# Designs tried in a protein design chat: VH-VL binders against Vitellogenin-1 (vit-1). Part 3

Target 1, 170 residues: Vitellogenin-1 (vit-1), of Caenorhabditis elegans (p55155r1310to1479)
Amino acid sequence: SVCKVQKNQIRTFDDVLYNTPLTTCYSLIAKDCSEEPTFAVLSKKTEKNSEEMIIKVIRGEQEIVAQLQNEEIRVKVDGKKILSEDYSAHQIERLGESDIVIELPEGEVRFDGYTIKTQLPSYSRKNQLCGLCGNNDDESTNEFYTSDNTETKDIEEFHRSYLLKNEECE

## First folded at step 1 (VH-VL)

Design FI05 (framework fv_ficlatuzumab)
Fold by ESMFold2-Fast, scan of step 1:
Structure FI05 (fold): chain C 170 residues (1-170), chain A 120 residues (1-120), chain B 107 residues (1-107)
Amino acid sequence: as target 1 above (170 residues)
Amino acid sequence: QVQLVQPGAEVKKPGTSVKLSCKASGYTFTTYYMHWVRQAPGQGLEWIGEINPSGGYTNYNQKFQGRATLTVDKSTSTAYMELSSLRSEDTAVYYCARSKGYSYGTLDYWGQGTLLTVSS
Amino acid sequence: DIVMTQSPDSLAMSLGERVTLNCKASQNVRSYVSWYQQKPGQSPKLLIYGASNRYTGVPDRFSGSGSATDFTLTISSVQAEDVADYHCQQYHSYPYTFGQGTKLEIK
């Protein structure tokens, strides 16, 4: 299953398509919401009116941040810039000047500065995944559960529940 | 030619705020990070933070978190650093400097610096 | 934070002598170290990045070496215009940190 985030539009793991205006605050795109979380994928826009994204992947205790700069994807691991020769040591692969793949415990995240694709195996149990990408359980009725595990039909409420607001973002 | 132009001096009273400017020219403003570094008289260099002008993404030295705010105005290719709750120990020359790539700490062009004097 | 310690604090050399300036990181910074030259009354200027890469336009008498925790800046034949403070910087870990500087004087 694949979740795709692009152009203020999200196609969930269960293939539900919806529109939501992403912001300059990080939003939780997908996370292992089990008792022992193994990963989280977050994203924000570079600017309110831009299609360009910044991605943050938390994998175990490691934090990976990637974004476009000077038409190339640049990567930080735990706050340190890494060069392409160091990517494989961090389970990151460069597919091109502006395309990378970040390995997850089960799956991967592909990012090109504009599109985020998170690919994970289908989970047969509900409530194992959370975030704007849905719960990947092959049941469309489970899309739009807020961070408090409450079902909503209000996309703004849904998005707001996964928004990490801070004083720096708009 | 690459230039980063800063005002020569600012004088402020303790407890006030200051907003220092850095006007860039000679390159595409949004493709390079802008950093702020200070140097107290006779002392070493101290990194304050960085901003990516394209997206407004910032990183701060924790020592300045909450007191320093980095912003940019893309229409004028100008970077700003606002420092609040000024103390006498904030007296220093404040430099802006750019780096080529995302998270490169290598500062290849520097402004001439603004001397901030904080005194009563 | 990573502490960068430079040595000596100051030194005086005769024209044409080889000089070596040292910089030690409190933990492994790999090769993510830059060196800057700062002449009196001026802003710093980049000399070396990535521990050993000479920046464009920097005279070939300047060279950098080292890795992990121990770094050196070498001037193979010191000239009068080399009178300055020299600063090392790590950019391996956030926040970026500088050494206290080494002052180079001519006898």
Scores: ipSAE 0.000, ipTM 0.463, lowest interface PAE 18.9, mean pLDDT 84

Design FI06 (framework fv_ficlatuzumab)
Fold by ESMFold2-Fast, scan of step 1:
Structure FI06 (fold): chain C 170 residues (1-170), chain A 124 residues (1-124), chain B 107 residues (1-107)
Amino acid sequence: as target 1 above (170 residues)
Amino acid sequence: QVQLVQPGAEVKKPGTSVKLSCKASGYTFTRYWMHWVRQAPGQGLEWIGEINPSSGGTNYNQKFQGRATLTVDKSTSTAYMELSSLRSEDTAVYYCARETTVVTRGYYYGMDVWGQGTLLTVSS
Amino acid sequence: DIVMTQSPDSLAMSLGERVTLNCKASQSVSSNVSWYQQKPGQSPKLLIYGASTRESGVPDRFSGSGSATDFTLTISSVQAEDVADYHCQQYDSYPYTFGQGTKLEIK
């Protein structure tokens, strides 16, 4: 199952396509919302009117941040910049000039600065996966759950529930 | 054929409660939101609320929050609206209506299939 | 709550005439407006959604237009079967609200 985030659009793991502009504050894209969370994927825009994104992947206790800088992907692990020769030590692969793959406990995230593709196995239990990418349970009727696990048809409410906003979000 | 079947009429005394039914057939009941709308004699339409039959999730018009309760019974493909503390002003035709789009589309734009309505009369 | 106001309250037209029904929102609702036809003794029937998109099976003589706060339903050549109450609805925000309705009659 694949979730794609690109150009203010999200295609969920269960194939629902909807429009929601990201902001300069992190939004929760996908997360293991089980009792023992193993990962989270977050993203934000670099600037209010930019299609360029910054991705943050939390994998256990490790924080990975990636973004474009001078047409090249820049990667930080736990706040420290790493070189491409160190990517393999952190379960990160560079596929092209600005294309990386970050391994998750079950699945992977691909990022090129403009597109996020998260690939995860289907989960058989509802509420195990949460975020803007939906619950990946192979049931299309339960895709829009807020962070409080309340179903909604209001996309703006759905997005706001997963927005980690600071006072100066744009 | 897609149908929503409602009882024709109900008569209740002020202060009591009523539970109106809406039986769906001809489509997958759990794939579409169900709405409840009322119309007082000679007046316009008033939206009461909506329910997702799959999850039981609801949204209400604040005017009816606490008085109206929407539920479903998946095994019989039946939606219910219970309205408590009835007043004479609650006299109206109550409709159930199916949303045009499947629940996964993430937005609403209309109701394409309507029940025939139940006339609720609240009088002493 | 967003208040939807329809005008006129009632209208009597001759067969074949062009009919224009108005609906005004108290605040911007983008294009999130639908129109319903309700014939005497019947349930409402969806005609238009998204301000201007005709529902499947609705005759071409019905059209919708407008955005933000001002919306119009037009019947290009009114027929006897068009005698009904017409209701506009906004679905931009909860609660969803309807106008009071416009009654269309034939002279």
Scores: ipSAE 0.000, ipTM 0.480, lowest interface PAE 16.5, mean pLDDT 84

Design FI07 (framework fv_ficlatuzumab)
Fold by ESMFold2-Fast, scan of step 1:
Structure FI07 (fold): chain C 170 residues (1-170), chain A 119 residues (1-119), chain B 107 residues (1-107)
Amino acid sequence: as target 1 above (170 residues)
Amino acid sequence: QVQLVQPGAEVKKPGTSVKLSCKASGYIFTSYYMHWVRQAPGQGLEWIGEINPYGGSTNYNQKFQGRATLTVDKSTSTAYMELSSLRSEDTAVYYCAKDYRGSGWFDPWGQGTLLTVSS
Amino acid sequence: DIVMTQSPDSLAMSLGERVTLNCKASQSVSRYVSWYQQKPGQSPKLLIYGASNRATGVPDRFSGSGSATDFTLTISSVQAEDVADYHCQQYSSYPYTFGQGTKLEIK
């Protein structure tokens, strides 16, 4: 199961395509919403009219942030910048000069500064997934579940429920 | 320099299949999406689909779903498009094109392969 | 699918004239439009991406503008080598779609 985020468009784990403007506030893209969450993937735009994104991956108690800086991917783990030679120690692989893979407990996130691709095994649909990538329940193309697990057909309401608004973003 | 090399021409009979190639060089092949676009004589450009060479995942224009199959050979940095059940209206120049960082705009393009489907 | 409509279908200009090519999307594509130049017998070449960003190596006489549904490619002073078909493309939504093209000729 794959979820792809790019250019204000999301293709969910259940293969539903929809358009929603990403903002400079973090949005929750995908998360293990079980009683003991194992991961979360968040993303925001670098600037209001930019195609460029920043990702934040929370894996257990570890926070990984990645973004382009001077046309190179830069990674911080728990707020500290790390060199590419140290990526493997943090279950991060560099595939190219601006392309990385971050391992999840079951699956991975691939990021190049513009596109986020979250891949989970097909059996992971049994997990309680939430976020803009959908719940991976392998049914229905027109149902969305908000952050409080309420079904909606309003994409704006759906997106807003996963938006982490703060004073620095719009 | 980034280059995408395609054969010049292919001729096929209706009802057969064709597998077109696109050999990439000058960049890390698995780091960028590859797209396929066709252009029928005297017509505009038509997007067929995309492939991520790293994992092999694909996304197709619904018009070609089930007839087009995109694959890659990472060891030779070559992308392939197979088109089945050929019809005369599949006569077109077929381009491969490199995606700039997954953005959806294409630079560079291959030189194109002219596919002619005739009896 | 998002339909991209270009206008005019063709135009003939004199050397040195300013030319304006239009592209309209059937629904909002924000700024996610690119323009390609295709000379006879050649593959398309990227001119503009993100509605207004000039690609590397493209002469500054080419410029793009627009947002939402209405986009324009401008050539400030047409040269003989600009004879080509010009295609707009949206990459806001799948499937990616192109306009039908505008043919530019010199009188």
Scores: ipSAE 0.000, ipTM 0.488, lowest interface PAE 16.2, mean pLDDT 84

Design FI08 (framework fv_ficlatuzumab)
Fold by ESMFold2-Fast, scan of step 1:
Structure FI08 (fold): chain C 170 residues (1-170), chain A 123 residues (1-123), chain B 107 residues (1-107)
Amino acid sequence: as target 1 above (170 residues)
Amino acid sequence: QVQLVQPGAEVKKPGTSVKLSCKASGYTFTGYWMHWVRQAPGQGLEWIGEINPKSGGTNYNQKFQGRATLTVDKSTSTAYMELSSLRSEDTAVYYCARAYSGSYPRTYYFDYWGQGTLLTVSS
Amino acid sequence: DIVMTQSPDSLAMSLGERVTLNCKASQDISSYVSWYQQKPGQSPKLLIYDASNRATGVPDRFSGSGSATDFTLTISSVQAEDVADYHCQQHYSTPYTFGQGTKLEIK
């Protein structure tokens, strides 16, 4: 299953398309919401009215942040900038100057600065995923589940529940 | 502007319970988690627990599990912490603090704090 | 539980000096640390979040750095109003834990 985030739209793991512009605050895109989470994917816009994004991937206890700088993807692991020759040591593959793949325990995240594709096996984490990409339960007419696992039909309420605000973001 | 208003002081006898309040204003109360933190005289800060005002969902520090109860009243934008079976070592300033919602790993940090309520437990 | 250890317990600096406060986590907490300033009789105030991001309204002289287990709060030119206790906190996992605090005084 694949979830795609781009151009202020999200296509969920269950193939539901909806419009929700990301903000300059991080939003939780996809997460293993089991009792022992193995990953989380978060993203935010670089600035208001931009389609350019910053991605944060949490994999176990490791944090990976990637964004475009001078038309090239720059990566930090646990707060430290790494060079492209070190990517493979961190289970990151560079496909081009602005295209990377970050390995997950069962799946991957592909990012190019403007598009996030999170791909998991179709059998993976059914009904145990949370975030804006949905719960991967094979039902395209699902209602949305907020961060406290409450069903809602309000997309703005759904997005707000996964929005991490801070003093410098909107 | 964001404000979290707490009473200045409470005095209680050992073995009793206390219910402390934290009245929020200047923001959407249900949009942010509320945390409770205490500070005993001369000691550091100690996290008690958190509540999501929207759902009523709570998480507690194991040290306070079973003694602390967090609740909210959405109609008055007020958060409450009830602490039972009070002991002298519960004497502390009790703060409420607002945090942005997050998930694992958390980007939970406390951006606004109440002024604190001094709870004195003495016989 | 994750133990946060601050050093030194207290220090006295001259006005205009650069001051460095340290915070060590007992395990890898990535960048999930915040720093708070607490003046006597007042509530804590957020200074730095996620290791290196300065909170709104906090003067440029305050900066945070570090990752994994070792974190630092730096005041590039200490002012009289900076006299306070400084607390670090991890928000990587529950229970969220704080260091014991570092007391900053002016000589």
Scores: ipSAE 0.000, ipTM 0.465, lowest interface PAE 15.3, mean pLDDT 83

Design FI09 (framework fv_ficlatuzumab)
Fold by ESMFold2-Fast, scan of step 1:
Structure FI09 (fold): chain C 170 residues (1-170), chain A 124 residues (1-124), chain B 107 residues (1-107)
Amino acid sequence: as target 1 above (170 residues)
Amino acid sequence: QVQLVQPGAEVKKPGTSVKLSCKASGYTFSSYYMHWVRQAPGQGLEWIGEISPSGGSTNYNQKFQGRATLTVDKSTSTAYMELSSLRSEDTAVYYCARGHLYNWKDEGGYFDLWGQGTLLTVSS
Amino acid sequence: DIVMTQSPDSLAMSLGERVTLNCKASQSVRSYVSWYQQKPGQSPKLLIYGASTRATGVPDRFSGSGSATDFTLTISSVQAEDVADYHCQQYKNWPYTFGQGTKLEIK
């Protein structure tokens, strides 16, 4: 199953497409919401009126942040910039000047500064995922589950429940 | 037999609307996207939009947003494209085409099965 | 929108010759390119997807290559039934876009 975030739209793991502009605050895109979380994927816009994004991947105890700088992807691991020659040591692959793949325990995240593609096996993650990409339960419906596991049809309420409150959002 | 069946031709006057059909058979209708692509006489192919039959979610080429409406009827495995406010430049062959869902090896936006096309002529 | 540009616009070849058709994207599409064959009066038929993977039933004389912005479709030994328009398509970003097509004719 694949979830794609691009141009203020999200196509969920269950193939539901909806419009929700990201903000300058991190939103939770996808997370292992089991009792022993193994990963989380978050994203925010670089600026209010930009489609350019910053991605943050938490993998175990490790934090990876990537964004475009002068038309090239730049990566930080645990707050420290790394060079492309060190990417493989952190299970990151560079596919071009502006394309990277970050390995997850099961699956991967692809990012080019404007598109986020998260791929996970559907069988192992049914009802264990949370975030804007949905719960990957093979049910195609306009019913969404908020961060407190409450069902809603309100996209704004759904998005707001996964918005981090660490900064002023635009 | 895996196929997409479309009517051969439609003739409409400018300013009217048309609703074109595409009947699928031989595969699980809800497991693939349905795309609509047009081709004006002697011209290249132009993507109009896509619909997921499982959830009804749509995505449109901005050029057609507001004029094109994609729908499906799962009970008959039929996809529809309605195009409003017709103009002479809408004269084209309109194809429905099957797209794959996303996969780790590719995005799945290639079209492995095509209808035979409906020729829409918009003329006064 | 990503613009796909094909070259040449048309090409006339002798039977048995190797044919190379080109397709260029205005920005990187990675390997998300497909090629279609369209014979006169028919719908397009998928030949190649993922830049280099042959679709089921497509003869092995057809091959695709390329990545990022530059892509080619090669026919190793052209046959009479290959007379058609050939279209490339990118499917990395919405909206999906096609090249203008290359017309292949036999001398």
Scores: ipSAE 0.012, ipTM 0.649, lowest interface PAE 8.0, mean pLDDT 86

Design FI10 (framework fv_ficlatuzumab)
Fold by ESMFold2-Fast, scan of step 1:
Structure FI10 (fold): chain C 170 residues (1-170), chain A 120 residues (1-120), chain B 107 residues (1-107)
Amino acid sequence: as target 1 above (170 residues)
Amino acid sequence: QVQLVQPGAEVKKPGTSVKLSCKASGYTFTEYYMHWVRQAPGQGLEWIGEINPSGGKTNYNQKFQGRATLTVDKSTSTAYMELSSLRSEDTAVYYCTRVLGYTSGKFDYWGQGTLLTVSS
Amino acid sequence: DIVMTQSPDSLAMSLGERVTLNCKASQSVDSYVSWYQQKPGQSPKLLIYGASNRATGVPDRFSGSGSATDFTLTISSVQAEDVADYHCQQGYSYPYTFGQGTKLEIK
């Protein structure tokens, strides 16, 4: 199962495609929403009307942030910038000049500054996933579950429920 | 430096079980997933499953579901694969191999393999 | 399951010749393809990962290319020590699957 985020569009793990403009505040893309969360993937735009994104991956207690700077992917782990030679020590691989893979406990996230691909096994975390990528339950319908487990058909409400507001959003 | 050490051979009768070992050294055992791959005589490579040594979580190829059991012993940095209800078709070399990430599939170091022979 | 099909099954080359080995996936595997060299009686050795990245210590005569469903491993000038079976593998989706292998021999 793969969820893809790019150009204000999300294709969920259950292969539902919808349009939602990300903001300059982090939105929760995918997360282990069990009682003992193991990971979370978040993303935001670098600026209003930009297709360029910043990704944040939380894996256990570790925080990984990646973004483009001068057309190169730059990575921070727990707030500290790391060199590409240290990527493997943090379960991060560089697949190309501006393409990285961040390993999850069950799956991985691929990022190039504009596209986020989150891959999980089809049988993992069924009905325990939350976020804009959906719950990976093999049900392809127009119904979404907000962060408080309420069903909605309103994409704006769905997105807003996963928007983390710790700063002004645009 | 990095080594994955496996026994050379095992001989078993049909219907029995076998538990193969893979002892890791030269790296932090919990930082890499351990995978098991087999190769029947004259055949290609076949993936059996993986285990995350940190949490013990496993993923299996459905073909081996219910017959293969992957475990680890962190205190000895050893991974194990138990295969039950053995058949002659299970005769193969069984490799352990490590991967930094769960789905990257970059098998950078391999054990030397254990030849399992299943015969009456 | 994603099926990986390699071609040719086997080939014999003269020293110094260029050889290209092919690998086709039954579905898109993006760039998550690795290539392994396996000499007789030995374990597989990683040559290429992520379709085109050469593993540490692998000679630069080995190169990989391709994306989606079609992948190639090229040896620009075959040497005697290159006699081996070559396997492609997808790491895109579970279960991980390998091609049947291509046997390379030197005349």
Scores: ipSAE 0.006, ipTM 0.495, lowest interface PAE 14.5, mean pLDDT 84

Design FI11 (framework fv_ficlatuzumab)
Fold by ESMFold2-Fast, scan of step 1:
Structure FI11 (fold): chain C 170 residues (1-170), chain A 126 residues (1-126), chain B 107 residues (1-107)
Amino acid sequence: as target 1 above (170 residues)
Amino acid sequence: QVQLVQPGAEVKKPGTSVKLSCKASGYTFTSHWMHWVRQAPGQGLEWIGEINPHSGGTNYNQKFQGRATLTVDKSTSTAYMELSSLRSEDTAVYYCARQSRIVGATKDYYYYMDVWGQGTLLTVSS
Amino acid sequence: DIVMTQSPDSLAMSLGERVTLNCKASQSVSTYVSWYQQKPGQSPKLLIYDASNRATGVPDRFSGSGSATDFTLTISSVQAEDVADYHCQQYSSSPYTFGQGTKLEIK
């Protein structure tokens, strides 16, 4: 199972494709919504009219932030910028100048500044995921579930429920 | 460290059933599928089936469907394989094996066996 | 069912020789093939996965190659401790199937 975020579109773990532009506020892309969450993947646009993204991965107590700077991926762990020689110590793999893979407890996130691919094994946490990537229940025609577990057919309402608004974003 | 512990041997008469155990330790038991594979003396490996310890879901090799039953006990991190209507041809070493998880890959399939138990020698004789 | 056929059934090599073991699938399995080493009286040990990736702790003298239907396991310089049966397995489709095994002995 893979969820892909690219060009203002999301293809969920259950292979549902829909249009929803991200904002400059973080949106929750995918999260372990079990009793003891192990990860969360969040993303936002660098600028209102850009397709370029910033990714934030929360893995236990650790926060990883990655974004493009001068066409090269740069990574921060717990607020500190790290060099590429330190990536493996943080379960991060560099595949090229602008392409990285971040290990999750049950899969991985691949990011190149414009595309986010969250990949989980097919047996992994079905019906325990939440966020814009869906619940990974192998049911492609189910309704969208908001952050308070309410069914909706309104994509904008669905996205708003997973939006982390603060004073500095819109 | 990851371990799968199995009993050394079992002896059964034809027509009876046997329930073999596989106790896991050193990892999150519910995070990996468990496979059962047998090997008759001097022969190759033969896949029996797989179980998801989280859901209890199973898939069987059709050759063993209806005769093999896979179960788990989450509280003890133990997997079981029960084989009924035993015949002399069932004499074999029975292994449990943990299914891999691939990290940093783009593969859709994650089904190779990365850790194996020591095996239980089942002898079916009169 | 996909049939995996290994060749040869057995071979005897001199220390230091390069040995190649073959495994053929009856239909394409992409790269979803693993190799296992089984020493006398022991359980199988993962050697190679996804056709060419060496498992953690496996010596560099072991390498795998191949795709689709034809796969090989190569030992660049055979050591005494390499005496074992070697098994290939496909995990492309259920039921997962193994080859019959190749027995490696030292002369």
Scores: ipSAE 0.000, ipTM 0.461, lowest interface PAE 19.1, mean pLDDT 83

Design FZ01 (framework fv_fiztasovimab)
Fold by ESMFold2-Fast, scan of step 1:
Structure FZ01 (fold): chain C 170 residues (1-170), chain A 120 residues (1-120), chain B 110 residues (1-110)
Amino acid sequence: as target 1 above (170 residues)
Amino acid sequence: QVQLQQWGAGLLKPSETLSLTCAVYGGSFSGYYWGWIRQPPGKGLEWIGEIYHSGSTNSNPSLKSRVTMSVDTSKNQFSLKVSSVTAADTAVYFCARGRYSSGWYVFDYWGKGTTVTVSS
Amino acid sequence: QSVLTQPPSASGTPGQRVSISCSGSSSNIGSNYVYWYQQLPGTAPKLLIFSNNQRPSGVPDRFSGSKSGTSASLAISGLRSEDEADYYCAAWDDSLSGYVFGTGTKVTVL
C-alpha cells in the first residue's frame, strides 16, 4: 500500500485521511518500529506557511536528505551533497527533473518537494510500523497510536508524539 | 545490463510439481523483488507472485495454495514451484525483476520465458 | 473476474493515431498507478509506460499514457509497422494485494 503526505494532509497505509500541518521541526512519517529498525522517513516544512517539504530518510546507518533548491531536487547522503550521476550508487533513482525515488529494504519513498509517497507491499507485516502514516495492519479504524503506543483519537496529540523536539519549532 | 536466464522441466503430467529457476546476471540481486508471470497459449498475462531477496513472498490469491517461491542469494537465483498441476497450468512462464516505488510497481527486466506443457 | 478490461483489438494505417482503453475499479486503477507493456510476437513483454504517463529511456514520445478516474488510455501517434504487437495495461490491486494485467489488445498495422 501507499502513504501520501501532501498539502497538510496525510493518507495512511490503511487509507485513513486526516489533516495535520507539518512544522519546521521533523515529524516521523513512517518507521520500522521493530527491535531492529531498518528505516525511518521524516519530514518538515521549509517555512512555517509553506507546502514545500524537506525529506529525511534513514536507511540502516545512512542518512539521506532531499529538498528543492531552485526547482531542482538536491540530495545529501550523510551530510554530503551528491550529483545525480551518483544517485544509483546510493539506491536513489531520478524519475524526472524534480522527482526521485529512494529505495527502502522492502519498499520505496518517492519525493518531489511537495509530495511524499511511501510504498510498502500490502503483505509486509513482518515489521511493526509506526509514525504519522499508521501501522499498516489492514485495520482502517480512526484510532491512532502515539509513539508510546497509546491509543488516541486526538490528532494533535498523535502528531505531537512523533514530533522531534531537538530544536524549537513553529 | 541486467539479464535473467531461466530453466526448468518442460513436460509434466497432471498432479506433478512444476519447478522453474531464474538466475540474475549483470546487476544487483539484493534490494529487488523477483517475480513470475505466465501466459497460456493464445491468452493474456497472469501475475503469479513475487519474492523479495530476503525471502518474503506474495502470490496471486487464486494460486497461493499451490505456489512456493524461494531464493538463493549465494547464487543470485530464485525459484518457483507450482504443485498439483493440471492442463490449465500449461503456459509460457516468465521471470522478471519487480521494482516497487511509491505508488507504482513495474517489471523492468524479463527473462525470455520457459514453455511448460502439462499433458497426460 | 478482477482484471482490467481492454478492447481485444485495434487497428490503423501507418501515420495514424491509435488509442487503447483500459477499464478498472477503485481498488486498482482508481487508487494506483497504471503501467503499459508491449509484447512483440514471440518475445517477452517490455515496459512501455510507467506511473500513468512516464516513458522509460528508449521509448519514443509517440507513445503516451493517461489516466482518469478508474480508466486509463495508451495513445500511439504516428503508427508504424513495428508497433504491431499486443499491449497490456497493468496496475496494483489493493483488494487482492497483487499485480493485475489487462485482457490485452492486439494492435494491427494495415
Scores: ipSAE 0.000, ipTM 0.484, lowest interface PAE 15.1, mean pLDDT 83

